# VHH binders against Protein AAR2 homolog: the designs that were tried, part 29

Target 1, 357 residues: Protein AAR2 homolog, of Caenorhabditis elegans (q09305)
Amino acid sequence: MGGALPPEIVDYMYRNGAFLLFLGFPQASEFGIDYKSWKTGEKFMGLKMIPPGVHFVYCSIKSAPRIGFFHNFKAGEILVKKWNTESETFEDEEVPTDQISEKKRQLKNMDSSLAPYPYENYRSWYGLTDFITADTVERIHPILGRITSQAELVSLETEFMENAEKEHKDSHFRNRVDRENPVRTRFTDQHGLPIMKIREGYEIRFQDIPPLTVSQNRVGIEYSDRLYRLLRALGGDWKQLLAEMQIAFVCFLQGQVFEGFEQWKRIIHLMSCCPNSLGSEKELFMSFIRVLFFQLKECPTDFFVDIVSRDNFLTTTLSMLFANVRDSAHAGDDLKKKTAQFKQYLTNQFKWDFNCD
Short names: E, the ipSAE of ESMFold2; O, the ipSAE of OpenDDE; V2, 0.75 times the mean of E and O plus 0.25 times the DockQ between their complexes.

## First folded at step 11 (VHH; framework vhh_7yz9_2)

Design r2 (from q3 with S100T; at its last look DockQ between E and O 0.01; V2 from the best seeds 0.00; counts 0 for: pae E 3.0 > 2, off the site)
Fold by OpenDDE, look of step 11:
Structure r2 (fold): chain B 357 residues (1-357), chain A 121 residues (1-121)
Amino acid sequence: as target 1 above (357 residues)
Amino acid sequence: QWQLVESGGGLVQAGGSLRLSCTASGFTFSSYHMGWYRQTAGNEREWVAFISSGGSTYYADSVEGRFTISRDNAKNTVYLQMNSLKPEDTAVYYCAAGDTWFYDESEMDYWGQGTPVTVSS
């Protein structure tokens, strides 16, 4: 019984909530925000009553790959997107400041075409994204394009050529393979196939995790140095690491982006292999456990099964985490307790065995 | 009181045709998008076809090209012409009406009782 919000709250949210207009969005297509998606009908022109904060909007036309974007909505903001059938994506339509009032009036006339934000899912969304800030979105979001499972790929050769053309706009340097210059720089793999990469500007800009520095003499897996390097790269704000973990998870869960899953795993793995940091970075680890717990708890069962079936990564990696925390002289009692509870939860819920060591 | 009443179901041989009808009462039919769903025993209900209030039609991939949804607003009736029927089309077919922004099953306001369709091999 999705309890109807009290009228007062509805009114408040109507007045203070943001709007998302999606003009020209095709019918019978998937439209989603945060934790909920729908198949759009004829009346759909967007959303109303969007609470201020970071949200993830996504859509898929028929069987096309899902495309989406993160946006930090402001109170009363009107975000306008236009679907472009030719490019099969959405474009931004800027609303000039001087037209906002008029636009708001128009929205009143369009009220019947605007679906309310699904508040029944807001708690879950908030829990999944509470570390994500506008800065996080700015940092990680593709400069160009959208969050998509199928990013535009370009051959290295093409990219090279395009860049060369840009650099030589003034110079007749026609990199034309002519009789005099028969050698075209080709980038091919070992099989002779063009090397493909995500086009510049279209990549999700996850923070690179520093590589392992092979110190020959260290007994056991200790990545604290890597963690500290990563934290430094993130401006010394450990919350941004968790924000990235969250955004990666959302990209995977809602965006269906495999790179999100990969980054998510990388972060979990790193965090699980830092026994020497358990004391010095207590707050990070406490929050990390919370974030991970919530992600796993709120994850749809089918999705979770997929994650687990694809990779024994979680059981193995978390076993390391649990062992490291348990055996740590630096870990506080609170962290040990929290971790033990988390372990117990996973054991009970998923019947995972972490005691193999 | 609102009502959706399906009719036209029955037994048909593979390759045959059926025409289902759903008659609506108790609400403004012309304002609603109408849909057909089908369900087999032990399985989840699946979407088959939709027709918007404006007359736009949409089909599941499994029925595209074989089924045709139409509506007659004067008669408050939605139809599903089913051609080239297959045994896999055997199910109880339900008519649904909705007036929301979305075509999801959970977003339908009214449902019929269903009409059984059996396609024999």
Scores: ipSAE 0.741, ipTM 0.883, lowest interface PAE 0.5, mean pLDDT 89
Fold by ESMFold2, look of step 11:
Structure r2 (fold): chain B 357 residues (1-357), chain A 121 residues (1-121)
Amino acid sequence: as target 1 above (357 residues)
Amino acid sequence: QWQLVESGGGLVQAGGSLRLSCTASGFTFSSYHMGWYRQTAGNEREWVAFISSGGSTYYADSVEGRFTISRDNAKNTVYLQMNSLKPEDTAVYYCAAGDTWFYDESEMDYWGQGTPVTVSS
């Protein structure tokens, strides 16, 4: 964290901020929160002064892929994680309610082993995560395992056989074969390699984007029906779509999870192809532009050039958004103005030209 | 804590010129984008001009070609040079600062108290 603060202000933040104890984590390893990381020293035991709200915590041993989690910290909360060297992951520990006050006193006296939250970027982090709630995290976070690019994979054949064994718990009564209608399951791809998938419970639970529905009145590219079906799947809450866009981006940027990048792109593409929704979904589109603005603003320059801006995805997709808003008879003045301002930003910062669309 | 102070307003004849200044304190001026807005009695405040922290400028259609926004980061000051003034430019002019590239009123964090400009026919 930057700059010197008066001792009484530091003490106030220490009393009102949250704590993360990360016990048994090896020194000379990577540990991070939000978009800051460090190499751990011998005395590192966790973090202090964590602002209430959603944060992403991650670590990496040697050159292993990052392992991370989202957590919604409450004011004064003490979260405890224990590192397990054999499994190379961490486990939760509960702090009993009657021990919280004593634990806080112990943490205050152990100040030198706790790094302060790097709050100089907190306003930026809030803008990157402000739609994410505790419920969002619970819905998306893997049931088993953690957020990591190191997927827990299983072959389709192995999973099929495991599921068949579970289904036939009393095998003497259920051991039948239907020879007239045999199961026709492909376990290999076109090259003869096993088809692999993420083991049940280890996947990041991103919402599926509904497929396009055929319509005889279709003119051009129009995905508004897909958008409305997606919103219904999210309980009618458009803020949860933007929360997922934010989680997907953080999973990609800080968690190094490529599936996050793919979901982020799918959401942007969907939102850019909904000309019929621009009037009725004003707040969603206004907020979408703002969310995307902060994501691009906070993206590190090298990461942006090397990964995010490759393949013309953003220029091609956002060109469609800009044309749809410009040409809409139903989009309100506020949306047209905000979209134009966003286009000006992109042109100024990245020298992108959208006029040839 | 923060402060934006406009100056340079007053009375001027149609076709004349006026230069507004806005001096900032209490925040890191060079990291903020600046805007000018104006308001006539009984009407909503309207955007006039915007200058990014990097110096890129944008104007409302009604003033483009007549007004020029500029900034001097060493003096923590933003300027609005108003040329070819018309009676419809009569308004209270406000300076504002924000840290996004959006210049909707809701996106601006800091506002000045305003300086009146009257353009006589």
Scores: ipSAE 0.405, ipTM 0.798, lowest interface PAE 3.0, mean pLDDT 84
ESMFold2 (binder alone), look of step 11: mean pLDDT 84; pTM 0.845

Design r3 (from q1 with S100R; at its last look DockQ between E and O 0.01; V2 from the best seeds 0.00; counts 0 for: pae E 18.1 > 2, off the site)
Fold by OpenDDE, look of step 11:
Parts: sequence; structure tokens; C-alpha cells
Structure r3 (fold): chain B 357 residues (1-357), chain A 121 residues (1-121)
Amino acid sequence: as target 1 above (357 residues)
Amino acid sequence: QWQLVESGGGLVQAGGSLRLSCTASGFTFSSYYMGWYRQTAGNEREWVAFISSGGSTYYADSVEGRFTISRDNAKNTVYLQMNSLKPEDTAVYYCAAGDRWFYDESEMDYWGQGTPVTVSS
């Protein structure tokens, strides 16, 4: 029942909502925000009535890979993007403070070219991103470029050469293979292929999960130490861990970035293998179950199938979580109940079997 | 009352050609972008081609190079010239008009009743 927002709310959102302008955006291309995407028409110049907070904007020109960005919109903010046909990306256009009023006037004239934010999907978006803060976005978002499934790759050799040139601007050290310096430093893999990496500044800056310390004597899978190290790395704020989980999920779901899926899985796996932390980090685990439940519940069916088909990861990993919580002497009754409900939901909805014989 | 009426559908052999027409009435045709969609039994409707009010044309990959969309504002008519037809092009073809921001099916304001196209191998 996509009921029309009450007029009062519409008015409020018009006055207090943010604006996103896309200048020169190609027609018949994919444009999306949060949980909704469209094919752009001739009248499309951007969005209006964007609620304040973190949003994910993405686009794809023809069959090109999807590119996007996170942004924390302020009330009344005007964000202007300009499409660059040559680079096939969008660039920021700064609006000087002294021009904001004029820009607002212009927006009124452009109102017919601005699509309203799709509020029918806002509840879902909010639920998927409620831990994400502006700080989270700043921490994780690529310094350069955009969220994309096809990040620019550079060979280590090229990077090395570029860096050398930057450092030796003054010294004619032409890393030119000349007769005097016949040996070019090559970075190749075992097959002789150039080693490629994401160009510096273009990577999504997920927090590295600490590696396993081979403690020889531990009977069973216990990663509580790793969790605590991770939390420490996140400034001791467990909410940032869940925020990262949410960003990772959005990057995968909406951004079509595989690295998002990988980080998402890493976090779930870690959280599922920490029986000794279930008491001490009760709030984290309670919220973790909530976040995961919501992600799985709100996930489109086709997407979910993809997630499940790629890896029995979820069934196996969650079986560990369920067993650990069930058998824990430290887990509270509330966590046990919540986890049991979650287990039952998954069993009923997806017909998963978590009973490890 | 607004109306979109498609015509020109029929049976054609593979490799043949058809020209579909859609005539609009009851709204300002020249202000609308026009599109063709097609639907086969049991499948979702898919877009085929769009033409903007300004005359810019866009095509689905499956029909690019074979189909041509055009419009005559004086006649309130949009056309779809279909060349090199394939059995896979067999569908009911629908004309649509929109004046909103997006070309999505759900964003169209007006729809025709459709005209069937059958391409025999």
C-alpha cells in the first residue's frame, strides 16, 4: 500500500530535505539511491526531498559497471554532481556558500526535473544502515574514486615507477632501461604475469580483521581474542563493527562489489566463533543478530539465492553461532531466546537445517 | 480521454520486416517521451526502445541495429520499424507514453492495448 505521504509530511520534506543534482547525466541509464533504482529519462536532473542521513547513490551507464558513493546528507543540503563522459564517472561541483540562496532559487525552477526521494523504501534503507554514521563513511569510503565493482587496477611495476618518478623529480634518475642499467625491476607472479592491485586511494577501506594467532592448545574454534583486537582497532566502539557490516552489505547488494560480500562474510564468521565473548559483549551480539536478521529478511529473493548458492557459508557459520550461544554458560537468556528465534525463522523461511549431528 | 492505439502487428517470416504504429490522443503528445515494450506469455514486460520528446532514441541491446523508433508529432504517432526479425522477437508489443523522470515501466503514464507480432522460423 504505497500510500501517498500526508501533505504535511511532503511539505516538511520539501523544506527540510536535501537535493542531489546530476548535471549531464545520460538518458536511458541506471540511476539509484538506497533501495531504489530507475532508468533515467530526458527530464531527470536529480532528486529532491532526500531525508537527512547516510545514503548510497549509484549509477550505471548502459552495460558499464555500477559506480556509486555514500553521502551523509544534511538538512537542506544541495549536492551537485556533474557527469563526465570522458572518464565515465561523476565529479563534485562545489556550491559556494554565498551562492546557496541563488541555487535554491534555481532549484525551484528545476522542480519539474527533480524526482522525489522514494520514501516507500526508506524504512528498509533505514533498517539496513542504522549503525552507519558519517564517521563510518569517512573511514571506509575510498579516498579517491567511487564504490565500484571494477576498480582501477595498476601493476606493481607501474606503481613503483610512478612513485619513483615522484620521489626523484629532481634527479634525472630515469628508471629507463639503458645499457648501463639493463635490469628492470619486474613484479610478476608465479606465472610471469604482472601483479595487479587496486590503485592506491581507490580501495574501499574496510577494517582488516586480525589474523588467527596459532595458539596450539585451544580445543575448538574460539576467536574472542580476534574480536577484541578488532574492536580495539575500531576505537573500542562495537557499533562501528556493525556499521561496517552494514556498509559491506550495501556495497555488495547495491554496489555489486564483491569485496563487500567478502567483508560481510568475514565479519559474520568472526562473530559466530566467539563463545567466550557472548557474555561480555552481549549488546554487540544482540544487535548483531538484529542486523543480520534484517539483512536476510529484507534481501531480495534473487539476491538471497545468489548469496546462498555461492557458499554454504551462511548455513555452516550460523550453525556454529547457534551452537555456541545454546551451549554458552555466559550467554544471557535474552540472547539465547533471540538467537533461537532467529534460527527458527531461518529454518522456516529457507528450510535450512542447523542441527549439527 | 487519453488513448494509445497500436497497429501494424502480424505474422512475418524470420528475416522479414514490420512497422508498428502507435497513435496518441487525449494528451500533449509532443511533451511526452514514447516507448515500445514487448511481452511474451509467462514473462515480464521488457522495454524495447524509447524516443525522447526531443527525438533522442534509445534501444535495448537485443534490438539495437535492427529496430528503429521514430515519431511524428504532427500526427501524434510513434513508429517502430523492425528489421531482420527473429523468432525471439515474437511478443505482444505495447506503446507507452511518459512525462516523468524515468523510463521504467512503472513510470509510464499511458499504455496501449498492444499489438501481437509473430515471427515464424
Scores: ipSAE 0.771, ipTM 0.901, lowest interface PAE 0.5, mean pLDDT 89
Fold by ESMFold2, look of step 11:
Structure r3 (fold): chain B 357 residues (1-357), chain A 121 residues (1-121)
Amino acid sequence: as target 1 above (357 residues)
Amino acid sequence: QWQLVESGGGLVQAGGSLRLSCTASGFTFSSYYMGWYRQTAGNEREWVAFISSGGSTYYADSVEGRFTISRDNAKNTVYLQMNSLKPEDTAVYYCAAGDRWFYDESEMDYWGQGTPVTVSS
């Protein structure tokens, strides 16, 4: 049924796995980790046997959008979240170091209320997240702790008034209109609608893709300068670019967050338009093809047909990648072979035609 | 303990056929991509064919149209039907399993011991 594991493996994971206490979460609601979700029962209090490493945890009540978070679990770690039914979200609870032994005793008594991590999909999960590190999560995760399609929006007028109140209290008591230099701030767009932005601290902190640099000596699509600037912003570590591509995909796939889909597309587009980098960045491009292959393997065919048919993004963008690799004087034979095999996979799986454009 | 066991190799005349089998145990076969590789002495292992967990098939240019890979998840077995064999197909054939789609042998998790195939002129 739900994947059989040998008893000695189960015992090892019971002794060495991490715990998540998710206290006060209502029954008959969705709770999930990685690829698996459940409808919670009355006794649900969290998860046990979580393997060390990066996981995505999420929940939803009734028809509400999912809310979730990434966490890099250490072996034996005890993570505690408390659900607030009124606000319909969760908050961190710190476990002081001197209380860890007592908390472990409490976990032993709670064992029947803790669901085990669903190991049947762990290997596939690793393939979707194998570039993600604790530092990646720290850099990208919202400061205020939730990945959700529920936008925490504020109008520019509201934010301006909140900042003005804080400045007034912090600066001085007296506040008068400066008739010599009046402040003029627009709070609406050119159509009269309120300008909205994400409230500070709630945004997913995806890396900005550098803008195209104007070049007088170049024509055609060539984004290698953008790629090099992005890699420099990531400390020269190309693995962090792929880690962000993986986080973006998980935010879309399991978190149901559209901004993750947009960042995923931006990274694929950038990587597909760098013909001058195909020789010097061989490992990055080889690994990029593998990362994208795993991501497309996990998406239902109907899902991608609906998205791609309306947008044409993947067929257009990957056609550029395939042509650039095919025509490159600098790409090695192994990259050309892997890219051609990937093209054949996509053609067979999705019936896409990459040679029409 | 995991295991991959190849069978069906042997000596065959040029133009003939062989069917290789590889039976798996000790891992969740249905979630793995399976592949066949081949190697001659002193050379790197060469990819031959690949089959996804969902049954999609992929072939090296040198064997496309002549070889057919298939799988039976109920029997934990992958097959390689080799038709129109050439002396250049002479090699030790290895079964491999990975939970990813691999073209590079370094990406495979499990390897068989190999079964020799000899195609005489």
Scores: ipSAE 0.000, ipTM 0.188, lowest interface PAE 18.1, mean pLDDT 79
ESMFold2 (binder alone), look of step 11: mean pLDDT 82; pTM 0.835

Design r4 (from q3 with S53N G54S; at its last fold request DockQ between E and O 0.92; V2 from the best seeds 0.72)
Fold by OpenDDE, fold request of step 14:
Structure r4 (fold): chain B 357 residues (1-357), chain A 121 residues (1-121)
Amino acid sequence: as target 1 above (357 residues)
Amino acid sequence: QWQLVESGGGLVQAGGSLRLSCTASGFTFSSYHMGWYRQTAGNEREWVAFISNSGSTYYADSVEGRFTISRDNAKNTVYLQMNSLKPEDTAVYYCAAGDSWFYDESEMDYWGQGTPVTVSS
């Protein structure tokens, strides 16, 4: 019974909430924020009453890749995006500080064209992103400010050539393969195919997970050293690891970015293979189980099928986690209990077998 | 009290044409966007076409080029001209009205009772 919020609360939310304007966005296109998406109508020009904090906004037009961005909204903030029909992307429109008051006045006139933030989904969103901070977004978000489901790939050769041209702007050095410079620097793989990478500036800047050291190959699956190296790289803040896990999950779930899924899997795998850290990093592991549980619980069924169908990764990796926690002399009773409950939930819900014979 | 009343459904042969009408009462018709949906037994309701309050039209891929949605504000009526009908078009067709920011089924305010369309092979 989604009871209408009391008028006083609505007023408060209006006054303290942020605004997102989408100007020129086509009709019958997908627009989403956080855990909710819609098909846009003629009246749609943006959102009002956005609660302060980190949000994920995404959109797609027919037959085009999904584009999104994270943003840390401030109270009363007005964010303006303008749709470019030629590039099929949004452009940022800056609102000067001296014009904010006037813009707010204009927003009142546009109130009928602004949809309210879907507060019915806010609890779910908060649960999915509670470790994400403004700093996390700044660290991970692409420099050019867009998260796309289809990354623009550029060959290393092209990049090299472009960079060379930039460096030699003063010298007419036409990177023309001429008789004097016959050797085209080719970056090819083992098969002779061009090596492709994501164009600079569009890369999601996930933290690299440290590789295994040669010395670690001798000991059973114990990645505690890698975990500690990762934590150090994150400034010693274990919450940033979980924040990254959450961002990765959102990028995959809402952004439809495969790289998000890959990073999500890498983090889960690492965390599942650290039996020696279960005591020393108790808070991290307790929170990790909570975050993962929530992600899987809130995951749409169709999405879940996709996750599970990919290489039995989740069942295998979680089996390791459950076994490691169960058998660990360092794991506290609370962590063991929480993990056992999580295991039981997954077994009951999905009929998964986690018994590592 | 608001009302949407569909008409024009019936039996038609494959390749034939049918025109559905939906007449609105009890609300300001011109301020609402109108849509047609269809549903078959055991399946979910699917979107067919929308027309905005200003007259912009949108179609599902499955009906694009064959169906035409139009409206007459003076008569408070929305129409669906269905040409080149196929057996796959057999369904109960529903008219819907909304004044929100979105065209989603859940965002529609008013619904008709539906009119059945049967396309025989």
Scores: ipSAE 0.812, ipTM 0.916, lowest interface PAE 0.4, mean pLDDT 90
Fold by ESMFold2, look of step 12:
Structure r4 (fold): chain B 357 residues (1-357), chain A 121 residues (1-121)
Amino acid sequence: as target 1 above (357 residues)
Amino acid sequence: QWQLVESGGGLVQAGGSLRLSCTASGFTFSSYHMGWYRQTAGNEREWVAFISNSGSTYYADSVEGRFTISRDNAKNTVYLQMNSLKPEDTAVYYCAAGDSWFYDESEMDYWGQGTPVTVSS
């Protein structure tokens, strides 16, 4: 329970806060939102006073991997999730319009079972997620599953057989299709184990980073063409690139999904190698530095040391960024100042050496 | 003025049994979930067991099957029956009470002073 809250914040959250009903979730299990998680007690049935905006909700039973979801809460929204013990996941519950009054009455009777959102972390959370929108969540969130390291896997052999069965049922030429789709894919790895992949619809739908195009006149490392192709794939909206960077980081930090860490690194690497874009894409790069700064500042120390800083990725990659901004004839003074301040912060806080260009 | 008073600690041989009690006063005992924690010198306090106000029980993996938590609301008392004791169970044992949606240590309102338990080889 948080300590004393400013009265104007309490009033705002009371008037505008959303609700999450998390029904049937087992006691003595992990439930969390954003930065905070708890071991659930008998009293717990959900959250109240959730600030409008994007939040990440997650849980874990026993010692199972976390499962979670992003949701963009509207003011006063009532979101209902029911735990399914057999499937060990949660399901949406629709609130029909003719039952809204009863649901509101249930909320009043349930008030003592609804924990308040942990307000003391909200400012930091907003800064970590402020580019994420409802559209961002819809684009990236797995269609069939939840954000989890517990992969829904299928063997290549099983996928091939399921596709063959689907083609059989959907085609008048079932026998011909079977003969025209011979098994050409190796179904085992070098050790004789089935080759496994994530079942379709269960992957986090991160945007692919465009491949480097061959250039006869290439001098040095320059990925601006890749950046512009990525931005076009995002509908020309550079904010969506940073939203994806923010989702990727949260998936890794709170969702414990390593694929988020890999996408986060891919985006940082791309952004660090675009010297020709530093003038024309000023707002993107200024915002990128802010996003990365907050991610590194808010990262728990043990998590940062053990995982984020272990390989020299950040020091090597950010050395390229800092050199590119320093040497740019096109980058404005404010971008150069911002990156210099960021470099100084990293040097002081983590004792990193960026002078070995 | 609230109190949680542990008793029943002491010295016991490995493989033996010990029963801890924690008597509460100054708050409505039946409205609170109760827990036992333990701490060895130089280490963080470690959760041992919880019992909800309705009687549901939960145990740390290291003690499950050996320890039993129970409560008697008429006596405002929570118990920890410790069987098959091991030298690794040597610690100061603390009783705690909470009136929260969560069982986390930080969510406990009241703490006892602790009772030492020593399990000799």
Scores: ipSAE 0.512, ipTM 0.807, lowest interface PAE 1.7, mean pLDDT 84
ESMFold2, look of step 11: ipSAE 0.465; ipTM 0.778
ESMFold2 (binder alone), look of step 11: mean pLDDT 85; pTM 0.856
OpenDDE, look of step 11: ipSAE 0.768; ipTM 0.896
ESMFold2 (binder alone), look of step 12: mean pLDDT 85; pTM 0.856
OpenDDE, look of step 12: ipSAE 0.018; ipTM 0.242
ESMFold2, fold request of step 14: ipSAE 0.499, 0.480, 0.180; ipTM 0.808, 0.785, 0.679
ESMFold2 (binder alone), fold request of step 14: mean pLDDT 85, 85, 85; pTM 0.859, 0.858, 0.861
OpenDDE, fold request of step 14: ipSAE 0.212, 0.762; ipTM 0.631, 0.889

